# VHH binders against Methanogenesis regulatory histidine kinase FilI (filI): the designs that were tried, part 6

Target 1, 167 residues: Methanogenesis regulatory histidine kinase FilI (filI), of Methanothrix harundinacea (e5kk10r474to640)
Amino acid sequence: RDRLLSASAAASYSLLVNYDIDQIIIDVLQLLGEAVEADRAYIFENQTVDGEVLMSQRYEWTKGEVEPQINNPVLQSLPYHPDSSTFYEIISRGRPYVGLVKDLPESERAYLAPQGIVSILIVPIFVEDRLWGFIGFDDCHRERFWSNGEISVLQVAAGSIGGAFIR
Key: E = the ipSAE of ESMFold2; O = the ipSAE of OpenDDE; V2 = 0.75 times the mean of E and O plus 0.25 times the DockQ between their complexes.

## First folded at step 1 (VHH)

Design v10 (framework vhh_vobarilizumab_d1)
Fold by ESMFold2-Fast, scan of step 1:
Structure v10 (fold): chain B 167 residues (1-167), chain A 120 residues (1-120)
Amino acid sequence: as target 1 above (167 residues)
Amino acid sequence: EVQLVESGGGLVQPGGSLRLSCAASGFTFDTYAMAWYRQAPGKGRELVAGISSGGDTSYADSVKGRFTISRDNAKNTLYLQMNSLRPEDTAVYYCATRIYKSGYSPMDVWGQGTLVTVSS
């Protein structure tokens, strides 16, 4: 737990003192991902096209034992599916989304299961009260119990990331 | 204490209308998605209609255009307006929500149900 608090503090400070997010965001994702023992940590950015909200993977850190997904074309301009309205509802309200991939709808399993994801945690990122996107964490080996303490620390980190994207 | 209590069920003739209510207590109602499910004799439970905290609605194909789900956040109440009722709509109707789970997990808070019988 101290490890995650220290990682979150270091990440927040790095985001505060650096002008160019692209120079430090992978290191931030590594700090947070390693602290929660995830196999991947990543950021998706939302784009609105003709009134439809689309999500695209923008940044990724991976543990060396799992395949990177940053070049996966199905994770670019991906719409929030009609049957994933609950996912959008949860994160658009500032709540984390926690799940086991085996328990998700077939539409989500179709692109998550091929990535080897067993457990997923999504934390929304807000910029000026708008859902900018989200930070995600994958466990490709274990069914995880993401503690409320872990989630709350990661929510603080997501806020710091959102703050950095304002400038 | 988290609780959902349905009311408004009854006997109605084909083509008739009923309005079901679900009174919610013990949680911040306006922050949760709500749903109506039904279970006919000898069948499994099926989703009838859902409404998000933001007001987005979804309906089963069998009730689309006939049923309307709505919520009154000030009264902590969920509604189902049922029009043009058919014998196939005969079921126990349950309101449900997800409080302790997230994402696509099954509903984890259920009412006791209210019986709707459509028969002449």
Scores: ipSAE 0.000, ipTM 0.104, lowest interface PAE 16.6, mean pLDDT 80

Design v11 (framework vhh_vobarilizumab_d1; at its last look DockQ between E and O 0.20; V2 from the best seeds 0.00; counts 0 for: pae E 9.6 > 2, placed apart)
Fold by OpenDDE, look of step 2:
Parts: C-alpha cells; sequence; structure tokens
Structure v11 (fold): chain B 167 residues (1-167), chain A 121 residues (1-121)
C-alpha cells in the first residue's frame, strides 16, 4: 500500500506540473499499473453523439508480454447501453466497478472475457461534476480482491487526472 | 420495497454450530452480491463473509475454515453456516446487500435488523 501511495502522489504531481497530457498520462498509467501489479491500465473517454453516451479507449499501458488493446476497434465509440447499463449506472454515481469477469453479467462479460481479463477495477473520472470517463486496471492472471485502501488511493488519482483535463 | 430479514441466531456452547438465514425480497436477488457482517459489543461492524452474484466467496481471516457463506437464488435466501464457534464470535450478525454484482470496496445499500449469536459455556 505504501508503494501505491507513493505512486499516486508522484502521478498527481506529474499531472499538476506537466501540460503534455497525452505523454504524461501514459507514464501515470504505468506508474499506477505497476504499483497495483496490474497487467493493463487504461483510460476511456466518454462522448455524446446524437444523445447517446459512447466510450472510447484513449490511453493504455500494458505489462511485459501482454498484448495491447489500444488498436482494438471494438473499444472505440462503444455504447454503454444496453450491454453495459449496469456498469454505467455504477460509475455514473461515482462508484468503483470491481469484480471478477466470470461473475459479471453476460453482456458485460462478452466484452471483457475475450481480452483475457480475470479481475477488473474501474474508477470513474469526473470533470466539473460530469462523468468524463474512467480509468481501469486489469489482471489477466489472478482472481483478486482489490482492497478498500487500493481503491481509495486510485480514486484520488482519478480525481487528479480529471483535474488535469480541464487545465 | 427491499427487505432483508435474518434468522437462526441464538445461544450456543463453544465448539457448537449455527446456521443463519437471510430472507431477501423486493429485488432480483440473483443479480446482487451479498454479505454477512457482525458487530460485537463495544466494537465496530466488520465483514464476516461475502458472496458475489456468480458464487465467488470471501471470508475474514478470523472465520476462514469455520464459516461458509452460500446462497439459494431460487429461494432468495442467503446462508451462513458457522462451525467451531468461539466466544469471540459473539455478536449481532447482519445480512447486507451490495448494489453491485461484485464489490470488494465495501459498498452496501441495505441491511437487515440483525440476529444475535451468543457463544458461551
Amino acid sequence: as target 1 above (167 residues)
Amino acid sequence: EVQLVESGGGLVQPGGSLRLSCAASGFTFSKYAMAWYRQAPGKGRELVAGIWSGGSTSYADSVKGRFTISRDNAKNTLYLQMNSLRPEDTAVYYCARSPYYYDSSGYLDYWGQGTLVTVSS
């Protein structure tokens, strides 16, 4: 936990002093991803098109030999509804989305299982009280329980990320 | 209206067993993660066991190997089998619902009134 606290603090500082967001975000993802021993860390951004909210992967870090998903077209302009309605309801209320992929609704599992995800933790990113997107962490090897402490630290980091996007 | 009603508590000697039940109503039981909590006199409420919608389970270290959480979705019922009970297990036990399918963050939205378990010689 101390490692994660330090990583989060470093990430927040980097986001505060750097204005090249596209570059620093990748570094932040790596820093946080390694701290929680994730296989993937990523950020999705929400867009509203014709009254519908869509999510698109914008940034990604992967560990070692794990195959990146940044070029996966399925993860671009993906609607929340109806397949990920529960997911949307959770994060739109500022709650973390945490679970084992095998225990998720079939419609949500259909998108995650093919990516090889076993355990997932997603924290929403808000900008000016609006859901901007989310930051996610995947474990492709272990069934794990993410601790309350880990989640809390990453929520703070998510807040810092949101703050950086409005500067 | 969401309701959770615990039952099965009582007085038991050390080494004894009890089975708690929680009858759930007012929501689609099978879609929610559920948990048992307990609160001993003078102490805070603590997690005992959790079970996700898909059946995965988690236990506090203090009860591992002795307690088993399970669910019957057809009966909308949550269970806690407690074996090898100890005096330190004495507490009011609460059934709780997570608003999510899986949640290790401790978010819970509904609680029962609790059932008292007393372990004493």
Scores: ipSAE 0.019, ipTM 0.374, lowest interface PAE 4.3, mean pLDDT 89
Fold by ESMFold2, look of step 2:
Structure v11 (fold): chain B 167 residues (1-167), chain A 121 residues (1-121)
Amino acid sequence: as target 1 above (167 residues)
Amino acid sequence: EVQLVESGGGLVQPGGSLRLSCAASGFTFSKYAMAWYRQAPGKGRELVAGIWSGGSTSYADSVKGRFTISRDNAKNTLYLQMNSLRPEDTAVYYCARSPYYYDSSGYLDYWGQGTLVTVSS
């Protein structure tokens, strides 16, 4: 509890005061990922091409031997497929996306299971009232409920990161 | 209208057991993750145990090994079996529909009115 609250405060302060945004985001992902005992933490950015919203992984932290995904080309310019997946609808309304990969629709499992993800928590990042992207945690080992505190930590971080990208 | 009604609370001595029930109505119970939360006087609500729609469970460290969450989808009922109760388990216990979704049903967190558990000699 103190560890989680301390990590959240340190992350918010670092994003407020530092000028090397790329390195600070990586340090924040590590700080938060370690505090919640996640295996992977990451940020995706959205882009719109010909009226279609696409997502691309921009930042990642991994714990120990967990296979990184930052260089995986499948996770660049990836469509949301809103006609076969509810992911975009959930996060575009400001809601956390949480689940066990085994219980998710096939369209989502097809991208999540090959990454070794067992449990996932994703929170949207808004910049000036638009869905800029999202931040997430993976647990590659355990079927878990993410606590209210863990979800809140990611929601606070998402707000701080959104603010930092405006600057 | 979503409705969650807790029952089974009461006064029990340390080391005793209680079984809480939560009757759910107004939604498709089997499709939602459900949870028990508790709130001691003057403190915030905290997660005690959760159960996904597929049956996977999770517990707070403070109750692991002593409490068991379960659900009966045919009866639309959530349960919490509490064994080896301690004075620090004294709280109002709430049944909740978790905000954890696998689809975009649009339902938000709903809470019952709570049932009081007092553990005292």
Scores: ipSAE 0.006, ipTM 0.324, lowest interface PAE 9.6, mean pLDDT 82
Fold by ESMFold2-Fast, scan of step 1:
Structure v11 (fold): chain B 167 residues (1-167), chain A 121 residues (1-121)
Amino acid sequence: as target 1 above (167 residues)
Amino acid sequence: EVQLVESGGGLVQPGGSLRLSCAASGFTFSKYAMAWYRQAPGKGRELVAGIWSGGSTSYADSVKGRFTISRDNAKNTLYLQMNSLRPEDTAVYYCARSPYYYDSSGYLDYWGQGTLVTVSS
């Protein structure tokens, strides 16, 4: 599993030495996404509008065989729906959110299933103890079980990404 | 205290079948995703099969169609039915509590002691 460890180290170093994250973030997502054999890797940023926390997709890398979602208007200013979903509760506690899309609550399946996502892994990104957003990985082909080892390495990478967004 | 205890391993001939069991205690079993991993001599530990709290399953390509993972939430027990066994399936099999689930806020990773499966003539 040195491939994912190497990818995470390279990603963290790139984020540390490059001031403008926009110049390297797609390459970082590609390194991590390829290392975990995902079909998509992406970053969502939280925005607070009129007292409500909304999520918007900001960056994306795709393997090439799947449709990009960066231009999907449903994934802009999307509410978390805490009354019908545990998603926000879980990631706001600093925990990963994972599963098969078919097993998720209807409120989440409604926007995830149309994207062709079979298995999903979401890792929260924190900036100075604030939930800034998250990094996500999609498998659009396999009912996938994400290992604890994969999740732990990706949590370290998410920390490095959060550190870069302070700049 | 979280405990996972595997049983059912043994010696079997190629083409044979075995059923592994994992008895879980010390946590709310029904709320956690569970998995079977294996480790062959001189190799790293690899995921064999997983089952989410809702019952959906996933398998490694090498075992798909031959192995079936299932759970009995009333008995707090995880199973792995292994059919059409091959010599390359020889390994110590581990029951693991997966850290991920969609309806709970807990995060822990626990392993059992393992049970040896030997597929040989």
Scores: ipSAE 0.025, ipTM 0.419, lowest interface PAE 6.8, mean pLDDT 84
ESMFold2 (binder alone), look of step 2: mean pLDDT 83; pTM 0.837

Design v2 (framework vhh_vobarilizumab_d1)
Fold by ESMFold2-Fast, scan of step 1:
Structure v2 (fold): chain B 167 residues (1-167), chain A 117 residues (1-117)
Amino acid sequence: as target 1 above (167 residues)
Amino acid sequence: EVQLVESGGGLVQPGGSLRLSCAASGFTFSRYAMAWYRQAPGKGRELVAGISSGGSTSYADSVKGRFTISRDNAKNTLYLQMNSLRPEDTAVYYCAKYSWGPRYDYWGQGTLVTVSS
C-alpha cells in the first residue's frame, strides 16, 4: 500500500509537470503496474463513430515475459455494445470493473481469454463529465482480489490521467 | 467466517416504506464496501445499491431517488431505506460484502419484500 501510494504520488506529479503526455505515460503505467504487481497496465481511449462508442488500446506497459497486446487488431475500434454490455454499464457509472476472466460474460471473455488474462481490474477515466476511456491492469498468473485500498488509490491516479488529457 | 444476516422484509402496500438491516460479522466491517442485491421470481440477481468504506454511494437507475443505503460502523450494520415502493420492487433482498465481481461477493440468506397492489 505504501509502495502504491508512493507510485500514485510520483505518477500524479509526473502528469502535472510534463506537457507531452505521450512522453511519460508508459513510465506512469509502469509505476502503477509494478506497485500493484500486475503483468500489464494499459489505457484505452473511446472514439464515437456514427453514434457508436468504440474503444481502442492506446498505451501499454508489460512485464517482459508477458505477450504485449498493443498490436492486437481485435483491441482497436472495439464496440462496447452498450445495450447488452455489462462492462459499459459498470464503467460508464464510474465504477471499477473487476473479475476473473473465466467468470465474465461470453461477450467479454471472447477478447480477454485469448490474451492470457486470469484476473482483471478496469478503472474508468473521465474527462470532466464524459467517459474518456479507462486504465486497466491484468494478472496473467493468479486469481486475485483487488483490495478497496488499491482500487481507491488507482481511481485517484485515473483522475490525474484524465486531468492530463484535458490539456 | 463471514456472516451476513438480513432482516426487515415484509408485506407493504404500493407507496409504502420499509427499512432493511444487515448484521455483519467475521470481518472488519468498516474497511469493506457493502451492497444490497435483489432477485425477483424468475429473474437474475441485480445490484440495487452500494456503499464504499468511505461512505460513497451508488444506486441502480430503477431505485435512485427512492432508496437510500447507509451504514453504522459502530454496530457493524448495513441499512437500506426503501421509500415509494412499487409492485416491481417485490423480490428477495440480499446483503453482500461487495468485491467487484460475482466470485468475490459474500451473500446473506436474504429477506423477502412483497409489495401488494
Scores: ipSAE 0.005, ipTM 0.110, lowest interface PAE 14.0, mean pLDDT 80

Design v3 (framework vhh_vobarilizumab_d1)
Fold by ESMFold2-Fast, scan of step 1:
Structure v3 (fold): chain B 167 residues (1-167), chain A 120 residues (1-120)
Amino acid sequence: as target 1 above (167 residues)
Amino acid sequence: EVQLVESGGGLVQPGGSLRLSCAASGSIFSSYAMAWYRQAPGKGRELVAGITSGGSTSYADSVKGRFTISRDNAKNTLYLQMNSLRPEDTAVYYCATDRYYSGSWPFDYWGQGTLVTVSS
C-alpha cells in the first residue's frame, strides 16, 4: 500500500505544479499503472453529440511489450450503449466499474476483448459536477481482484486529474 | 430481496482451520461474482478473496496459499476455507455480492458478518 500511496502523492504533486497537463499526464499514468502492476493505464474523454455521450481515448501508458491502443480507431467516438450496459450508469454516479472482461456485457466485451484485456478497473473523472471521462487500468495477463484500498487511492488520483482539466 | 447469511466463525488456535459459509436467498446466486471481506478491530474493511460467476478466483497477498474460496451454485452457497490461521486473521468476515467486483456499498449486497478469533 505504501507504493501506491507514494505514487498517488507524486502524481497529485505533479498535477498541482505543472501548467500543461499534456506534458505530465503520461508520467502520471506510468506512476499509477506501475504502482498497481497494470499492463495499461489510460484516460478517455467524453464528448456529447446530439444528446449521445461518446468516449474517446486521449492518453495512454503501456508496460513494455503490451500492444498500445492509442491508435485504435474503434476507441474514438465510442458510444456507451446505455440500453445494453450499466457502464455509464455506474460511472456517472461516481462509482468505479470493475470486473473480468469475460463477465461483462457483450457491448463492452466487443471492444475490450480484442485488446487482450483480462481484468479492468475504470475510475470516473469529474470536472466540477460533470462526468468528464475516466481513467482506466488493464491487466492483460491475470484475472485480478482490485482491492478497495487500491480503488480508494485511485479515486483520489482521479479527482486530482479532474482538477487539472478545469478550464 | 437478496439476503446473505454468514456462518462458521469461532475461536481457533494459531495454526488451526475454519470453514466459513455464506448462504444466499431470494437471488440468482450463480449470476453474481462473490467475495469475502474482513474487518479487524479498529481497522477498515479489506478484501480477502473473490470468485466470479464462472469460478475464477483471486486472493489478497496476506492470505494467498492459506485460504481457498469456492462456491456451490446448486446450494446458493459461498465458502472460505481458512488454513494455517494467524492472530492477524482475527476479524469479522463478511460475504458480499459483487457483479463487477465493485465491492462498494450501496450497490452490493452484504451479510451481517461472522466473527473469527485466532488466539491461544
Scores: ipSAE 0.000, ipTM 0.206, lowest interface PAE 11.5, mean pLDDT 81

Design v4 (framework vhh_vobarilizumab_d1)
Fold by ESMFold2-Fast, scan of step 1:
Structure v4 (fold): chain B 167 residues (1-167), chain A 121 residues (1-121)
Amino acid sequence: as target 1 above (167 residues)
Amino acid sequence: EVQLVESGGGLVQPGGSLRLSCAASGFTVSSNYMAWYRQAPGKGRELVAGIYSGGYTSYADSVKGRFTISRDNAKNTLYLQMNSLRPEDTAVYYCARVKYYGSGSYYLDYWGQGTLVTVSS
């Protein structure tokens, strides 16, 4: 808990004072990922193409023992599935999306299960009241339930990241 | 100079097999992340299979155990072996390369023209 609070504070400070946003985001993901003992921490950005909202992974930190997904084409220009999934509806309302991958809809399991993800936590990132994307955390080993305290701290961190993208 | 050309699509009966090919020029497939996507009329684009530079592969649950992605480094060609085909596999199939461009801003996808696969009696 104290470790996650310290990591969140360090991340917020780094985002305010650094010119190389791309480099600092990776460092921030490492700080937060290590603090919550995740196997991966990552950021997806939304882009609208021909009226369709697509998500693409832009940043990743990962432990050495799990396969990186940063250049996985599955995770580039990936559409949301609003007719078969509550994922977009939940995060677009500013709520975290949490669960065990085995219990998620087929539309999500199709791209999450091949990554070896067991438990997932997604926190939305807003820029000027627009859903910019999200920050995510994977546990590839344990069926984990993310605490409300962890989620709250990570929501603050997501706000700081969104603020940096305005800059 | 970057070009992806798909081939191998056609009409097949349910339970049949097809092998799709994707000939690449202007880059090396073994050094890049490559994928097969498909799009059926009235539906969104769906990932079918991916292969990383290191050889790791991933598959959509709908095709797992039936489709196999591979590459021939000497021919600079990506393949998708499709077995036990079903009517719901009917779609235009695209191969894609994912490349990171710029100073860490965006990923850009290169797509081929696509090849039509129709599974019908």
Scores: ipSAE 0.000, ipTM 0.114, lowest interface PAE 17.1, mean pLDDT 79

Design v5 (framework vhh_vobarilizumab_d1)
Fold by ESMFold2-Fast, scan of step 1:
Structure v5 (fold): chain B 167 residues (1-167), chain A 118 residues (1-118)
Amino acid sequence: as target 1 above (167 residues)
Amino acid sequence: EVQLVESGGGLVQPGGSLRLSCAASGFTFSDYWMAWYRQAPGKGRELVAGITSGGKTSYADSVKGRFTISRDNAKNTLYLQMNSLRPEDTAVYYCAAHPYRSSYEDYWGQGTLVTVSS
């Protein structure tokens, strides 16, 4: 927890003092990802096309030999499947989405399981009162449950990231 | 200066074939995953097919088995072989380059029109 608090503080400071988010965001993702011992940390951005909200992966940090997903075209302009999944409902209300991939709906398993993800944590990013996107963390090795303390600290970090994107 | 220049679009009958090409210049082509998108009149832009620098491919369900994406890194060129074309495939097709690094920019071509009618 102390490591994650220090990482979150460093990430928030970096986002505050640096105006070019593209120069620092991968370092921020690495800092947070290493602190929670994740195999991936990433950011998806929402875009609205013909009244449909689509998500696209924009930034990624990966640990060791875990396959990067930044090159996965399935993760560009991906629909939320609101009629078959609670994912959008949960994160649009500002709540984290947490689970074991094996226990998630087929609509989510179809694109998450091929990535080798075992456990996932998604934290929404809001810009003002709009769901801008989300920050995600993957564990590709262990069935794990993310503590309320970890989630709380990562929610603060997501707020700092949202603040950086507004400028 | 970065450029993506599409070619190969045109009019074709249902069941016919077309091959699209995208010539890239002004950036390190092999550092980008490449994709084809399309936009039909009155609709949003959709991903059709993608390919990594190493040649790993992905396809939209609507085109899987009919379209083949490929790239030639030595020639900085992306291809889309379109077989068994249907009227529903009528759209402007866009070449896109997406970077492995977030600090790099996405690049888009201006599009090439494909019309499938008889």
Scores: ipSAE 0.000, ipTM 0.136, lowest interface PAE 17.1, mean pLDDT 82

Design v6 (framework vhh_vobarilizumab_d1)
Fold by ESMFold2-Fast, scan of step 1:
Structure v6 (fold): chain B 167 residues (1-167), chain A 118 residues (1-118)
Amino acid sequence: as target 1 above (167 residues)
Amino acid sequence: EVQLVESGGGLVQPGGSLRLSCAASGFTFSYYAMAWYRQAPGKGRELVAGISRGGSTSYADSVKGRFTISRDNAKNTLYLQMNSLRPEDTAVYYCAKGPLYSSRWEYWGQGTLVTVSS
């Protein structure tokens, strides 16, 4: 779609020319989120604490009256549950994590379903070949299937975001 | 190993009907969302219809009201009932296995050709 390609190009350019990432990242999330008609677009950052990788939501854009999750304490220092989920294994290999929340493992459904998420797309973000975190997109209204083309464009955008965090 | 085998395509006149089938094996069919995609000459692959694990359905605007996606978990089979066919529906139709935890839609079949013309 021309819309998503244009949004991805605009986002990548903003990340390239703007020195202070914290000042533009919400605008980047809005550009991408609106282009894919998502209800939320957000970024989680990984932190290693006592040898365990934990994820925390760091940035969020929301559409209209959809409830923001930026202050949800469950989404801070959240473990990946590698013993009961393939989520970390998949994204750490550079692959997207995608599906309908009702079809996901209990470990993921437990924190995703209360947010009103129906369909989810997660794209990993790498910095210096390490999994820094991920960018996510929620649809809270309908079951939807993200195309391989949409995912590919968003993976390029995630690479630009990772490049910006290296600076 | 995952296998998806599409069948039911053929030549049909405008206004006619066809029923496509996809026989799935090598995975727990009932755990996955399933979809039908199509690719017309000179175009990219387009999502036609999807069905979730729980049976919820979605359709492309171009086929809504004319096509019906369904599944039979006991037979590991996905169906697409196509009514009121138009020349614009001419394409190779592919059965796709959806993501459970992660990865993109998976296509392994050769597809089944649907030609709508006189």
Scores: ipSAE 0.000, ipTM 0.134, lowest interface PAE 16.8, mean pLDDT 82

Design v7 (framework vhh_vobarilizumab_d1)
Fold by ESMFold2-Fast, scan of step 1:
Structure v7 (fold): chain B 167 residues (1-167), chain A 120 residues (1-120)
Amino acid sequence: as target 1 above (167 residues)
Amino acid sequence: EVQLVESGGGLVQPGGSLRLSCAASGRTFSSYAMAWYRQAPGKGRELVAGINSGGSTSYADSVKGRFTISRDNAKNTLYLQMNSLRPEDTAVYYCAARYTWYGSTEYDYWGQGTLVTVSS
């Protein structure tokens, strides 16, 4: 909608003009999360250790009714398991990962279902053609479809976030 | 990555049967939604049958009741059992795979195809 378009534009502009990412990123996540009526919005950063790509949650915004995951130790240095997981394959190719958690592969469901996630949207973040991490949105209450229009708008925001991290 | 190799195509008379197989290698097969497509000479590619990671199936109206799609996750193999074959079933049959991604109708991986000819 108009609200998501304006929220994404405001977020992208904020990321372009502000150098201190740590000061604004939670507000950006709140702006985008509220616009898509999510229960959580968050950013994971990738790290490669001994040839394995690991993900760690770095930033999070949550609605007041939902438990934060920022202090969940399972979400620190979590392996992608690229040989058994569709998630890394999709994200590493620059595509959004979207769906109902119940329909996702067991490898992903194992860590998503315990968080109470019903519907998920993940948009990859690239820095200089490298998969830096991703931005995610959770709905913990309803099975919902994330439209191609919503995804496209959020991909623009993810690009702006990636641009900010190279500064 | 996933590599797909079809087999089982050949020449068959009208009313006959063939079973196509698609061997998947690379990553875990059970995570993929799979499909059979076909393309006849001078025609566009059409979806024949699909099966998701949970085992739910769908069929094109032209093949309902005659074709059966199935998968064996332990063998990393997709099957298409084709019964009561007709000359209009003559085509190259392609195995296709995609992630079980909600809202996507496109397939990411394709085999080389196997020719099925239904003729006397």
Scores: ipSAE 0.000, ipTM 0.178, lowest interface PAE 11.0, mean pLDDT 81

Design v8 (framework vhh_vobarilizumab_d1)
Fold by ESMFold2-Fast, scan of step 1:
Structure v8 (fold): chain B 167 residues (1-167), chain A 120 residues (1-120)
Amino acid sequence: as target 1 above (167 residues)
Amino acid sequence: EVQLVESGGGLVQPGGSLRLSCAASGFTFSNYYMAWYRQAPGKGRELVAGITTGGSTSYADSVKGRFTISRDNAKNTLYLQMNSLRPEDTAVYYCARDLGYSYGKYFDYWGQGTLVTVSS
């Protein structure tokens, strides 16, 4: 908990003092990912195309043992509807999306299970009350349960990331 | 928007049976992990049974072999069949929607509850 609080503070400070987010965001993801002992930490950005909201993976940090997903074409311009409607319903309300991949809807398992994900935590990122995207954390080795305290700290970090994307 | 409405509670004698129902509306029921919780007088809420989107079930040790959780996705309804009821099963029973965990802390919607009293 202390490690995650320190990591969140350091991440927020880096986002505040650095103007080019592309220069620091991977370091921020590593800092947070290591603090929660995740195998991946990543950011997806939403885009609206022809009236449809699509998600695309934009940044990723991996622990090294785990295969990166940044070049996975399935994770680019991926529609939320209809296959991830549950996911969208939850995060659009500002709620974290948390689960064991084996227990998630079949349509979501179809793209998550091939990535080797066992446990997933997604925290939405809002910019000016708009769902900008999300930050995610994967555990590819353990069935794990994320504490409310951990999630709360990561929600603060997600707010800082959202603040940086306004710039 | 989201509603969970429990029914089927009542007074029953030890050894009796009850079937609880939870009518869900305002969301795509088939996409969610669903659970039954209970709260006895003066105690905290206890997970009783859970069911995944795929139909896999889990039970608290205190109810294994006596209770059966099931779902009817066409009717947007969750069930709890309770057999061989004991005085210790006396509680308010709650239907809950989970964010995806089998024993999740992150239930985002709860019903109002239905009272089950097991007494002679």
Scores: ipSAE 0.011, ipTM 0.268, lowest interface PAE 8.9, mean pLDDT 84

Design v9 (framework vhh_vobarilizumab_d1)
Fold by ESMFold2-Fast, scan of step 1:
Structure v9 (fold): chain B 167 residues (1-167), chain A 119 residues (1-119)
Amino acid sequence: as target 1 above (167 residues)
Amino acid sequence: EVQLVESGGGLVQPGGSLRLSCAASGFIFSTYAMAWYRQAPGKGRELVAGIYTGGSTSYADSVKGRFTISRDNAKNTLYLQMNSLRPEDTAVYYCAKEYRSGWYTFDYWGQGTLVTVSS
């Protein structure tokens, strides 16, 4: 919709004109999260340790009554569980990941269900053609589809975020 | 094997209506999200409407308010009710099954059904 397109444009502009990403990233997540009517919007960063790719939550915006996950230790240095999940394979190839938590593999459901997540959307963030991490959106109330138009706009926003993290 | 068989396409005047059906087999229909895509000549495929296992739906802005997606799990059938059709709705419509639960990727398994909106 026009709200999401407007929010994405505002977010991209903010990222372009501000060099201190830590000062603006939560506002960017709020703009995007509110536009897609999500309960949380967040960023995870990947680190490779002894050949294993681990993800850690770095930034989070939450809507109202939803419990923040930024201090959840389970979401720090978390493995992708490639033997029981295709999540890493999907996002590492530049594809968005959408799911209903109840239908995801137990390895993913074990840490997502305690957060109250019903529907999840993950958009990968690339920096210089490598998977830097991802931006995620949680719906804690309803099962939902994320339209191709919504995904495309959020992929552009993810690119802007990746570009900002280079600086 | 997974099979999706679309039907219900045809020629219709602007302002008319059509209902598309997709008969699914080879998988447990009720456990997969389903979608309708379309492709006009010379254009890429675009998502028209989607429906989750729980019944939640999503629509492309161009069809919102005019099209309704629905499913009948007992009959393993997906539907697309198309109202107030416009010439720009002319396309081959494809029924798609989610590749795997939680993926934002859909398989295009049918031959499609042609919808032509013309006077």
Scores: ipSAE 0.000, ipTM 0.172, lowest interface PAE 12.1, mean pLDDT 83

